VHH binders against q2ydc9. Designs and how they scored, part 24

Target 1, 344 residues: q2ydc9
Amino acid sequence: MASESAGPAELGFVEAAPSWRLRSEQFPSKVGGRPAWLSAAGLPGPPELACPLCGRPMAFLLQVYAPLPGRADAFHRCLFLFCCRTPPCCCGLRVFRNQLPRQNDFYSYEPPSEDPPSETGESVYLHLKSGAHLCRVCGCSGPKRCSRCHKAHYCSKEHQSLDWRLGHKQACAQTDNLDNIVPDHNFLFPEFEIVIETEDEIMPEVVERDDESEIIGTMGEAHEEELESMAKHESKEDRIFRKFKTKISLEPEQILRYGRGIAPLWISGENTPKEKDIPDCPCGAKRLFEFQVMPQLLNYLKADRLGRSVDWGVLAIFTCAESCKLGIGYTEEFVWKQDITDAA
Key: E = the ipSAE of ESMFold2; O = the ipSAE of OpenDDE; V2 = 0.75 times the mean of E and O plus 0.25 times the DockQ between their complexes.

## First folded at step 6 (VHH; framework vhh_7b18_3)

Design e6 (at its last look DockQ between E and O 0.12; V2 from the best seeds 0.00; counts 0 for: placed apart)
Fold by ESMFold2, look of step 6:
Structure e6 (fold): chain B 344 residues (1-344), chain A 123 residues (1-123)
Amino acid sequence: as target 1 above (344 residues)
Amino acid sequence: QVQLVETGGGLVQPGGSLRLSCAASGFTFSSYAMGWARQVPGKGLEWVSYIYSGGSTEYQDSVKGRFTISRDNAKSTVYLQMNSLKPEDTAVYYCARDYKRGFGTKSYAFDYWGQGTQVTVSS
């Protein structure tokens, strides 16, 4: 066989899917809704899922199913990205990795079923096989319990108060099966499947080549500055943005670019990380780029345009080069937010 | 029941062309990536080509530029157009379905296979 080589970037696109295909047992890549947790044990707790900037509960943004070929301990592997959508912050981000061997306590060794589950898909599942309870609002670990019914669980007082106001006050006394009746809290993002494609090779556009420009010497400093300005009609930032648009031009609606160890595609030359800005994994390994979230995803999130909402140029996710397993649960990884500057 | 049925194999001369078809049933075809693998005499099984659910394609280096994989989701069928055939392309060709879809994975972990169709390239 030929030697292994890095493949082209893989691209993600949103598509509608029935909710049953986005449950944990289907190993989905998905945007929005509640997390489809991989390991049912060792979930990040409320402190780990509080916004690092403002302390309020974060919303699940997306998860990526990304097994590592040839790694028995990462036969299943998933990355979970959370963002703060609470004004005035809307800026905090956290990302977690979880992985399982093929033989595990949670899922069949056999491939996922192609058939809808036998149970009704209209109810939300808030109780994991491990016995862990999930917050009715956000789907994250919910160790707090309603003191009246003892059946509704929450990650925080904020989400408990929200659920109380929006319907639980009435429902608390009325039904034994609260999981079938969960109101719209206007907190979760719309739910979509992420479909994977490979990046095709992009042909250069038919334009004059800047690398063939002649360099004029002996003209003097003032004249040289004038010639340089006339030859270059774009600012440096305009050129970087044009290169970004050219790179994505064959598939401009991509919401995600995946390639473990490749270089990120930045939308601007500003607000990019240096090596020192990317912390090592607690295991001691370096972190590598794994995937980036593209600004095109914002079009699908129903973010409030009238007030402050989530926004980004690029989100770049970096993960442990060893894809290590430090404990029984989810390992926090690193996310870099490239903001769009006003002058961009 | 998942079924994959290959057709279109046969005997061709070097430099000739052949088109393989694979009819799929028993699953939601449009949701899965599909591929072709081949069993070359005296060698192990090797992947040949891969097509993502949305239509993007990948090829083994030895067939790139000569083979074209395509799919018709309405007919639940995947195709392999093989041009400029060489004697080393002689093999049993299998249609296969990718068991799990995730980022960073390739065609070599297929979960369902057809029975295969023989392709022989000789004078």
Scores: ipSAE 0.474, ipTM 0.768, lowest interface PAE 1.0, mean pLDDT 82
Fold by OpenDDE, look of step 6:
Structure e6 (fold): chain B 344 residues (1-344), chain A 123 residues (1-123)
Amino acid sequence: as target 1 above (344 residues)
Amino acid sequence: QVQLVETGGGLVQPGGSLRLSCAASGFTFSSYAMGWARQVPGKGLEWVSYIYSGGSTEYQDSVKGRFTISRDNAKSTVYLQMNSLKPEDTAVYYCARDYKRGFGTKSYAFDYWGQGTQVTVSS
């Protein structure tokens, strides 16, 4: 029985950051760009990172560094969210969890350096420390290689073709410079750091209505909200939306709400998951809410540039209650997409 | 070796005050963000307060306005002033160092912990 102590949500905001701060060794929470993979081993492959609807490569949307205090096996823990950017689909979503102990093969036991690296060059890492090759376009696993230079790697034929058209054809003949300049393929989302802050619960100013009427009735605070809602003939949907708006209005730039085991903040009562709609983890444990992505993120993604763009009301991420380690790799978790119902 | 030692816990009546101290050693204290967490009996560990290396502070909502985290870099000590204590504040309080040194965000990747100090709020 996970005690529903509805702890306050942590809010995520986007900030500009230098690229070196968004690298794997810094354990970033970030939006866009290439994934800052945690484990250099067991990356999800092209099939796992393909859109479940259209089969095309998904784009990295964001990652949240979310350690579990007191869990030695999850000293480092990160969730990676991917979305389909391919019109007309733009609907595929997948989320993966990875975790490492403090002592691991990939990172120093000591804290990361706060100093910028001496190498000022925005070097795009095209391979992991493990030697695994990454796709030049998306930064995901790239098992395919250019047949000409054998240095460029790709997750798919699509990304290979894209890179070929956008400059690799010219660069491929010049083998010495291939590693230094990756063109903008217009595939990656803009890159930001996610900064986490505590939500300030504005205690509702008890409007001390001076109404002196001694009505002694201990009708709990819940009854007043119900009474107000009844008095306003507010529908349940209106109430939900009002709550959503109120919470957003306090911090309008919030792009993420984090709270393991808390209730999600829904935009409507429609298309909300029931417990039965959330699949259990393959380990047998239930999945719990961990964080949600807010619609405000869409403003930063500049998704409007390409036709039918990625769109959501809320993305709710559910993760294994036990944060189990299913093998050496990345474990797929569950994402629920709540769409904005056009109020007809 | 990194060490964190909490002191200042004890028994206090509701509405009372305590000041916790955490003496840090074995690292460059000023370069790290520090936090206080507490464990309520029968519950999980929860963060209480966080102080960045630059001195900015954050609090759990349940303790906002009542608790104040501060640091003295010269003494390599972090403090938690707890006022208006409630029975619900009864817990073991732990001082912890943030592994990521607090680069503008809480990571909650606490790599070193003290042994904890018991705070009991009871009439």
Scores: ipSAE 0.730, ipTM 0.884, lowest interface PAE 0.7, mean pLDDT 89
ESMFold2 (binder alone), look of step 6: mean pLDDT 84; pTM 0.849

## First folded at step 7 (VHH; framework vhh_7b18_3)

Design f1 (at its last look DockQ between E and O 0.82; V2 from the best seeds 0.67)
Fold by OpenDDE, look of step 7:
Structure f1 (fold): chain B 344 residues (1-344), chain A 124 residues (1-124)
Amino acid sequence: as target 1 above (344 residues)
Amino acid sequence: QVQLVETGGGLVQPGGSLRLSCAASGFTFSSYTMGWARQVPGKGLEWVSYIRSGGSTEYQDSVKGRFTISRDNAKSTVYLQMNSLKPEDTAVYYCARDYKRGFGTKSDYAFDYWGQGTQVTVSS
């Protein structure tokens, strides 16, 4: 199978953006805040958005708008990445895919206007157009409601309790103002737009084909220079890290690398997935690399405030090669977490 | 109805310059990203450049530093100034309205309406 010359990766950068640009109607790629859900139907529920390790509600990390050319059913397509922020765990990751045709029940057939809406009100949407209620804390599905006011919705008892302590107790009796003011629960990550740029084609470093010339070890007097050259044998690990560093140095603020079907850029040779480590899609198709999240994103998340903070070397996202529709809802995809091994 | 009409194509020598224009109608021009794509005979459509409603611009690597996209909202017109033209730039150039830029869509999927195209030929 001819390695289709994987075109250059697309790079993601974070920029500040007004809230209206990060709404669902704008089909944003974004970091932090509340998810800008694509389909208003079939949202992942609290069980799906719970950390697979500790069971606590996960926080929305980022979403990537990534339509598939030539796929009518994936005219709109988004990937949603969630992470656990709950100490001591902070390790859970989940990614979901959703896609819609151009003609759908939720959005106009016409492209969204790039003009700011006349109504600049930073209103937090607590419900979708479908009528689905969203958690006041995390912006995810909120099937639980406040027993007092019946207007506040939550994904979990935990988020209900959190909101109660941080202001809902006082506001609950004042039912008319509940929809307008959501306190900062210190749960959401800072919100940014992800701006897309094309990676500049670095002239192919002449990958010196390591001609694995079978150095038939004739034991002759290997001159000191050959020993020095052998001593400079950059470990495979060093090579990988160098490559990583070189790519990052070209665009040091990159937080995302996108390339469906390309090889991920790993930070180390350790803890890299083998093909067998990537589960097939339930539809029977293989999952392919689609994009990775870079460690640079951690600098923007201000995660240090929470003690044991979310940490990664690289997050690699693998998605169904067929971008299948498994039902009416959001399809879970696969995330590989590569940790930065402390070079002892 | 959305209409895009390209003009300004022609024959030019290597190193020469052309300015393409695209007159847009049938939508609020100022509110949308506009772009240019090109198709070489026997090859697929490739994006060349786009300009957002706010004026920010992007270029394909092959045309960076040589091509400049601009827009006049009062005239509902997008322009592509092409300098230092190369034989490799020979193509039909299409003006297009951008639907929404996403990852993996820069090459050909982000645009939803196209003009009829204008031929650009760079030849000695």
Scores: ipSAE 0.626, ipTM 0.865, lowest interface PAE 0.4, mean pLDDT 88
Fold by ESMFold2, look of step 7:
Structure f1 (fold): chain B 344 residues (1-344), chain A 124 residues (1-124)
Amino acid sequence: as target 1 above (344 residues)
Amino acid sequence: QVQLVETGGGLVQPGGSLRLSCAASGFTFSSYTMGWARQVPGKGLEWVSYIRSGGSTEYQDSVKGRFTISRDNAKSTVYLQMNSLKPEDTAVYYCARDYKRGFGTKSDYAFDYWGQGTQVTVSS
């Protein structure tokens, strides 16, 4: 494997955004809501989006728009992360990659316009250009349909039952505007745009502003002895967590760190993957770290403070080093969950 | 046909100022992000600044506080005011139209059109 020159990390932050900015043709990076699918063909089906631990439908967590510079076959490139949010599991994760050339059957060759669209409405779009139907609850592939109205589609019986109880029973008799009236199922995560900032690397170990010397005015020997005493009592885990806190301190609200091939920033020394834990891509290439989801994202997701919910220290996403395109659909990649190490 | 034509380059002493202009045609200028990139001698292209259709701006760290990007949508023109110029700013400067910024995208990979460039030389 050739040596890489990794650049600084790019950081993701959540912001509110109008719905039109989060549509597929805007190529968004976003948290929550329904997926803004890239290719309208070859979507992961219900088996691929079932929780690998409990088998129930997973919720869309986030997607990142991550084109590859200089790769014509990945002019557009997105990663889609799904998690199980159903108690008692709340642990399963899957991630998928999809990419398109600039010339494709779904999107304009021209960049997306920054003008708001002339159409008005908060409609949920549940049909793709390919003719694929999406689940009314989760926005994933919905091959099952209501046997009564033949218009509502679902990924699973669980979501069909949920939609029935929460509004479709009434709406099914009135088949007009069915896709425009979707109740809150309390299944989707809140929706946000992810905005990108480059990590500031101008904080060296010593910051010089005047004469490039270290001048400490009031820090006496007593302060140094206090620091030494604290350092003598610091455990290995405390040191790793301190490095984590120090690294994020300039931008503590970051929910995502991105950098293909950089080292992940772990919250502890435990529950980290070894090379053998990261499977090769089916094409034969190694998988590289691409981005991590930070624990700060949890502050935007939790809805039930009284029971088991989604939780993590860090989620680390690893993708094919070749960003291969073996077929026409979405390619499953690898996600590592670093569990919390009993820090309260 | 998208066309971008830069003007305003030249030779200037350190500490001096220049104003670059870029006339755009062949697209709806007001709907897109515009920017500047530069080819530093012996290096590749790097982004300098961009300005969104709504007027918000971004700058590379090395030029922040010294360079100002602006646009006039009625004239389909983007500008780069360059103050306190340093020898390190010597480069060919390109006007560019942005496509869509994502994670992992450098400015030179985000631009889909750029002009022929204008030389800026800062030397004593």
Scores: ipSAE 0.607, ipTM 0.788, lowest interface PAE 0.7, mean pLDDT 82
ESMFold2 (binder alone), look of step 7: mean pLDDT 81; pTM 0.813

Design f2 (at its last look DockQ between E and O 0.52; V2 from the best seeds 0.58)
Fold by OpenDDE, look of step 7:
Structure f2 (fold): chain B 344 residues (1-344), chain A 124 residues (1-124)
Amino acid sequence: as target 1 above (344 residues)
Amino acid sequence: QVQLVETGGGLVQPGGSLRLSCAASGFTFSSYAMGWARQVPGKGLEWVSYIRSGGSTEYQSSVKGRFTISRDNAKSTVYLQMNSLKPEDTAVYYCARDYKRGFGTKSDYAFDYWGQGTQVTVSS
């Protein structure tokens, strides 16, 4: 397998987009709203989408459309990231991968049209083409249904109760008017398209030679940056942070950095995963870095609720090196959360 | 049948300019994103530029600021204006219909159809 030379990272930026652009048929990379599920079959259920810490339903954070060149089975490929929004937890994270061949049961073999559909109505899809019901609140699998109308579906009792309080109680009795009008439950994140740009500056890979080797004084051509760092008695932490800042300063609005198999851009040297901290895929393959979510995304999420809110320095996503298919469903991958250490 | 025919390639000196054209047929041109890819001798196919149906454009970092992609929907034609050409730009350039660009799709994988290509040679 030719080590595809770790080309420059691809950067993601958020832009406003019409809702139709962010539907499943458009294979979007997007932030917030409801998941644009790829496969209509084998959706993660409520247990899989519950916060591993508090058990509460997680919110969809973003999805990344990332096909694998040369992989027929991954002609379509998408990663879905979820986070806990429930105070005081707000710490749970889960990421799932799904992939489809070009020829599949859900989408046309032909590329999607970029023309807006004639029906511009912001219709919230409450079911998939497969007939699978989606939760009215979060857009995830909704195996529970309203006992009264039997038309409203929910992932959990919590979301059912929420919807009941915010409007379903009134609408439920009017079965004919269960209009695809879903109230704002204040659960979903604001919705954006993620647009892709290539990172311009090939910053020389500062090969962090972890050479713990003894500074034997061979005055070799220490890169000017190393000399500057030595001259400034900059701590390793300062160096890492400087590198982070420098990269961010080039494109300050970047919310995502993508590069399968490249090194993540860390905000600090603290709380960085070692190889042993990244669990292998159940298929036996190692997981590799694929992309990271930058702290800048938090500015767009407007998550400033009173109290503990969603927060991170960097979210690093690691995926199966083989991009294996462990079944017909969505495969859970691994996310590492690097927190911003409050410089005491 | 989808057909893409590239024209405008040739020999140019470093710093020179070329304009490539691609005539498209066999599909509703205005509804699809179009792009240009190139194959450098001995290398794989790489995307160069992308233009959506709505006119938004994207460029590979190596050509950003030098190349401009445009389209004429009435003529079902996509263009690539190449300025400040470099020897490194020497390649066969292919017009392509975009399937869907995603992350990691820097190769021809984002395209489902492409033309026969036109040779661009930048040499002194």
Scores: ipSAE 0.667, ipTM 0.880, lowest interface PAE 0.4, mean pLDDT 88
Fold by ESMFold2, look of step 8:
Structure f2 (fold): chain B 344 residues (1-344), chain A 124 residues (1-124)
Amino acid sequence: as target 1 above (344 residues)
Amino acid sequence: QVQLVETGGGLVQPGGSLRLSCAASGFTFSSYAMGWARQVPGKGLEWVSYIRSGGSTEYQSSVKGRFTISRDNAKSTVYLQMNSLKPEDTAVYYCARDYKRGFGTKSDYAFDYWGQGTQVTVSS
């Protein structure tokens, strides 16, 4: 596994953004909505995006734009994370990597413009330049089509049925603007941009810890002995959680920590992987830690409000150390879910 | 075709100031992020600062609070105001066009076009 530290992590934070900034040609890091696919060809098909536990279609959770410095065949590089949000499962996860050289069939050699395009509307685009059709519900590859209108596409019968019930039954007779009038299926997560900040080192003289110090300062000498007894019983798990809190203290709203080869920041000592738990890439290379999703992201997803929902302590993503290209499309990588122990 | 021309380098004493300028041509300057990198003797290239088209900025920790990047889109020019200069700031400074910052692009790897460079020397 990765060493404790290879340098400061880069931190991700959610921000609202106009829809044009989250289009594929802007190479966004984003949470929720539909995937902004990188390669328009070779998308994962419905079997690759079915939940590995329950078989139902997964929802796009987030993508990160993570070019690999010094690597011409990964000048553009994105990781796409999907999760099952369908009750009673809500547990399955899959992650995919895709990369392109700077010269490619999909995007300009020149950097993306930072100016808003002339068209900044919020219409939904469901037909990629490659000719691939996307599911109206989830934005993933949609090889099934409505047999009546032949213009609405779906990844699965489940999503076709959902769209039918929620508006397509009426809209099917009017094929104008099908991509512009997609109903809210209550399936996609809320959409945000992920913005990047480099983590500053925590200096002892600048770290704010007044509330714990005040507790000690408030108590008299007679209680000092009891406090020391409680401190002597601090478990290894309490120390790990304290380390977690201390590490994030300057930027408590971080939803993502990135660094290829750095050590993950675990929320507890339970449910962490050993080396054998992280499979090698099919190319033969080891997988190494690349980024983790923090529990703070859950606060932005509204996922826990609808009964059984997605939940995690940390999601840790491990990718091929060689960032290899297996075939033409997207390469599946490995995600470790650190669960929070439920009440017992 | 793309040209980036730096000016404003020179010799300065510790604690002094310099302002670097970079005139850009051959592309739509106002649509792209720009930055500065430096070649420090014995250490290779390192990123210094960048500025997005909308004016937001980011700085390497060693220069934060001392250096200020700015841009004038009408003149297609990027500036680096360097205050409180230290001997460690001695380097060849390059103006560069940024491609797109993502996770893992803390170094100069995201810069796609570079100027000729201008020498900054900070010594007594």
Scores: ipSAE 0.684, ipTM 0.818, lowest interface PAE 0.6, mean pLDDT 83
ESMFold2, look of step 7: ipSAE 0.662; ipTM 0.803
ESMFold2 (binder alone), look of step 7: mean pLDDT 82; pTM 0.825
ESMFold2 (binder alone), look of step 8: mean pLDDT 82; pTM 0.826
OpenDDE, look of step 8: ipSAE 0.521; ipTM 0.784

Design f3 (at its last look DockQ between E and O 0.25; V2 from the best seeds 0.46)
Fold by ESMFold2, look of step 7:
Structure f3 (fold): chain B 344 residues (1-344), chain A 124 residues (1-124)
Amino acid sequence: as target 1 above (344 residues)
Amino acid sequence: QVQLVETGGGLVQPGGSLRLSCAASGFTFSSYAMGWARQVPGKGLEWVSYIRSGGSTEYQDSVKGRFTISRDNAKSTVYLQMNSLKPEDTAVYYCARDYKRGFGTKPDYAFDYWGQGTQVTVSS
């Protein structure tokens, strides 16, 4: 029998990468930019990518390539996380899973090329081979089209209006080359590759720090009583946050922790899900923890450019324990947002 | 082009040890999980050991405690230390690269590149 999937945690880190390595046929794990969709058919539609809290279009945050070994129907498997970045909301989240067998209608059976393609690396792809059109602003399914040119597509009125203001009004009337002149709408997050390290290799020896043990100098019995008093006043939540910082200290820049079936690393004892808060998959299976997004990712998102911005302590992604196939398209999974608690 | 070159095979008595090396070139070695598989005479190919890009390892039950896989990303090399060798370990050993890059990889015989193999013979 196959071993359990609860192996050591794998850590994700941001790195710059050339755009060709982040295309769908390279099966990337990536932050920002437009989604590198896995299946070119059955994309989530605008209703599925609307913020569950405010109804506005969400931005693609990241995707994780996470095949399931030994599962022929999940030889390729990817998770796509979206967040609302529209003020005043900035709170909504949705996550989707898609998987394909090795033999499929979209990708070669053979491994991806290691060589850069001969084509230009700066082109954006807004029309999938499946016939699906992508929104010029966000790269998500864009069934709405400009009534004048019939070539520009959008997920929503909001994105159509934005593109109109930022250049499409003029481009609509004057050019057939719309895909090469997509402006920066200041909507997409900056684009990065996610690279992987295993936590065991990162932490060959446990590094413990006792903050009270860092006190240097001559101190007698009064020092001991002060340290004990300070320890008595520290809340359990404060201790959990200190343990969180200690746990990540060998690799403080980790933006993601992956481990299907492992326990999440919470930033505090507050705002964690109970069993009832994690809904079962529609297939009837329980959902398992799969990965978490760390607060360190916020440093890379440039979210402060848009006023009120995205924020979190951790985001925890839970997926169907069976990794079921409920049809042809993308399956919605569950994300829990642990917010940072302000002072009481 | 991707190249995997195994060395270190040979003839050894039962209870002896060998260390196999696999020199890799033509790809970003640190991004891939790597493995060892073996072809026992008269049997099909079976996986032996597996090491992820981040360094975590897995082993077939019959070699646990006797074999150790390791990697040196700076030298683009995978090693297999084989101790307490038994006649049943006699096989051609192949170094292989896992096709899939990503989170949560495991051995499942979907390796995309293989070395030419090195013979290990355990006999008295």
Scores: ipSAE 0.422, ipTM 0.714, lowest interface PAE 1.5, mean pLDDT 81
Fold by OpenDDE, look of step 7:
Structure f3 (fold): chain B 344 residues (1-344), chain A 124 residues (1-124)
Amino acid sequence: as target 1 above (344 residues)
Amino acid sequence: QVQLVETGGGLVQPGGSLRLSCAASGFTFSSYAMGWARQVPGKGLEWVSYIRSGGSTEYQDSVKGRFTISRDNAKSTVYLQMNSLKPEDTAVYYCARDYKRGFGTKPDYAFDYWGQGTQVTVSS
């Protein structure tokens, strides 16, 4: 297996974008808002999108459009990351992968138009083209419906209750306007486009030997680097943090680092996953690092409004090495959360 | 059949200018993003510039401010105006068609069709 020379990471940045650019038909990488679902079939249901810790509905955090060149079945490919926003938990994370061939039932074979549509109406889509209903609050699968109007759909009783309190009670009798106006439930994160840039390889004057040791599983070379670091009176932790800071300082607004199969950029040596900590895909393949979410994203999420806010040092996403199709739906992948250790 | 034909390459002195053209055929040109990549002998393919179907442009940092990508949909042609050329710009330049840019779509894989390339040599 030729060690594909881990090319430079691709960096993600957030930019404001018009809503039409962030729709499913545009295959967006985006933060916040409602998920721009790829396949209209086999959406994750309420159980799959519930927080694994507290059981509450999770909020859509971001999606990454990441096709696999040379893979006909993954011509379109997207990863969807969700997080718990429910205090006091705010810790649950789930990530799902979906992929489609170029020829599919949902999208044109031809590229989407990048011209603004003539109809600039910020219409919230409450259903998919497949007819699947979406929750009015979160934009996820909404199998529950309002017992009165039968038009409003929800993922949970919680979101139903929330919508009821925030305006649906008044609007429910006026069924003709339900699809046009969705109130702000203060549940969705602010919405941004993720724009892609290539990380500039600053040729370090000093060939600092890329600590290949940060690759999950290469135990061997860690000893010599530790000895050198000890000789330099720099702790391993200091080195890791310095590397992190150095990389961030080059592009301080980066919110995402993408590189399938490369080593993650950790903020500390603590709470880093070992190979054994990364579960294999149910297909039998290993999961590989694909991208990480940087702490800088937290600045854009305005999470402070909710008291105990979502917080992380790094979110590392690991995906099936084979990018397998487990059924017709969305495949759950693995996310590792590295917390910022309060330097005592 | 999709075809991309590059022209405009040649020998130029440092500080000089070249304009590359890529004539496209066999597909609805206006629907596709187009890009330029270059390959230095013995090195990998590197991304140079990208123009979306809507006309928005992107550039590699090394060419920002010097290169300008443009397109003429009526002529099914994409252009790369290269100014202030440097010896480091010496490469085979390839025109390429792109469906949609995403993460992991590195220059080597981002494009579904490529031209044969045109040689650009910057030398005193």
Scores: ipSAE 0.640, ipTM 0.862, lowest interface PAE 0.4, mean pLDDT 88
ESMFold2 (binder alone), look of step 7: mean pLDDT 82; pTM 0.833

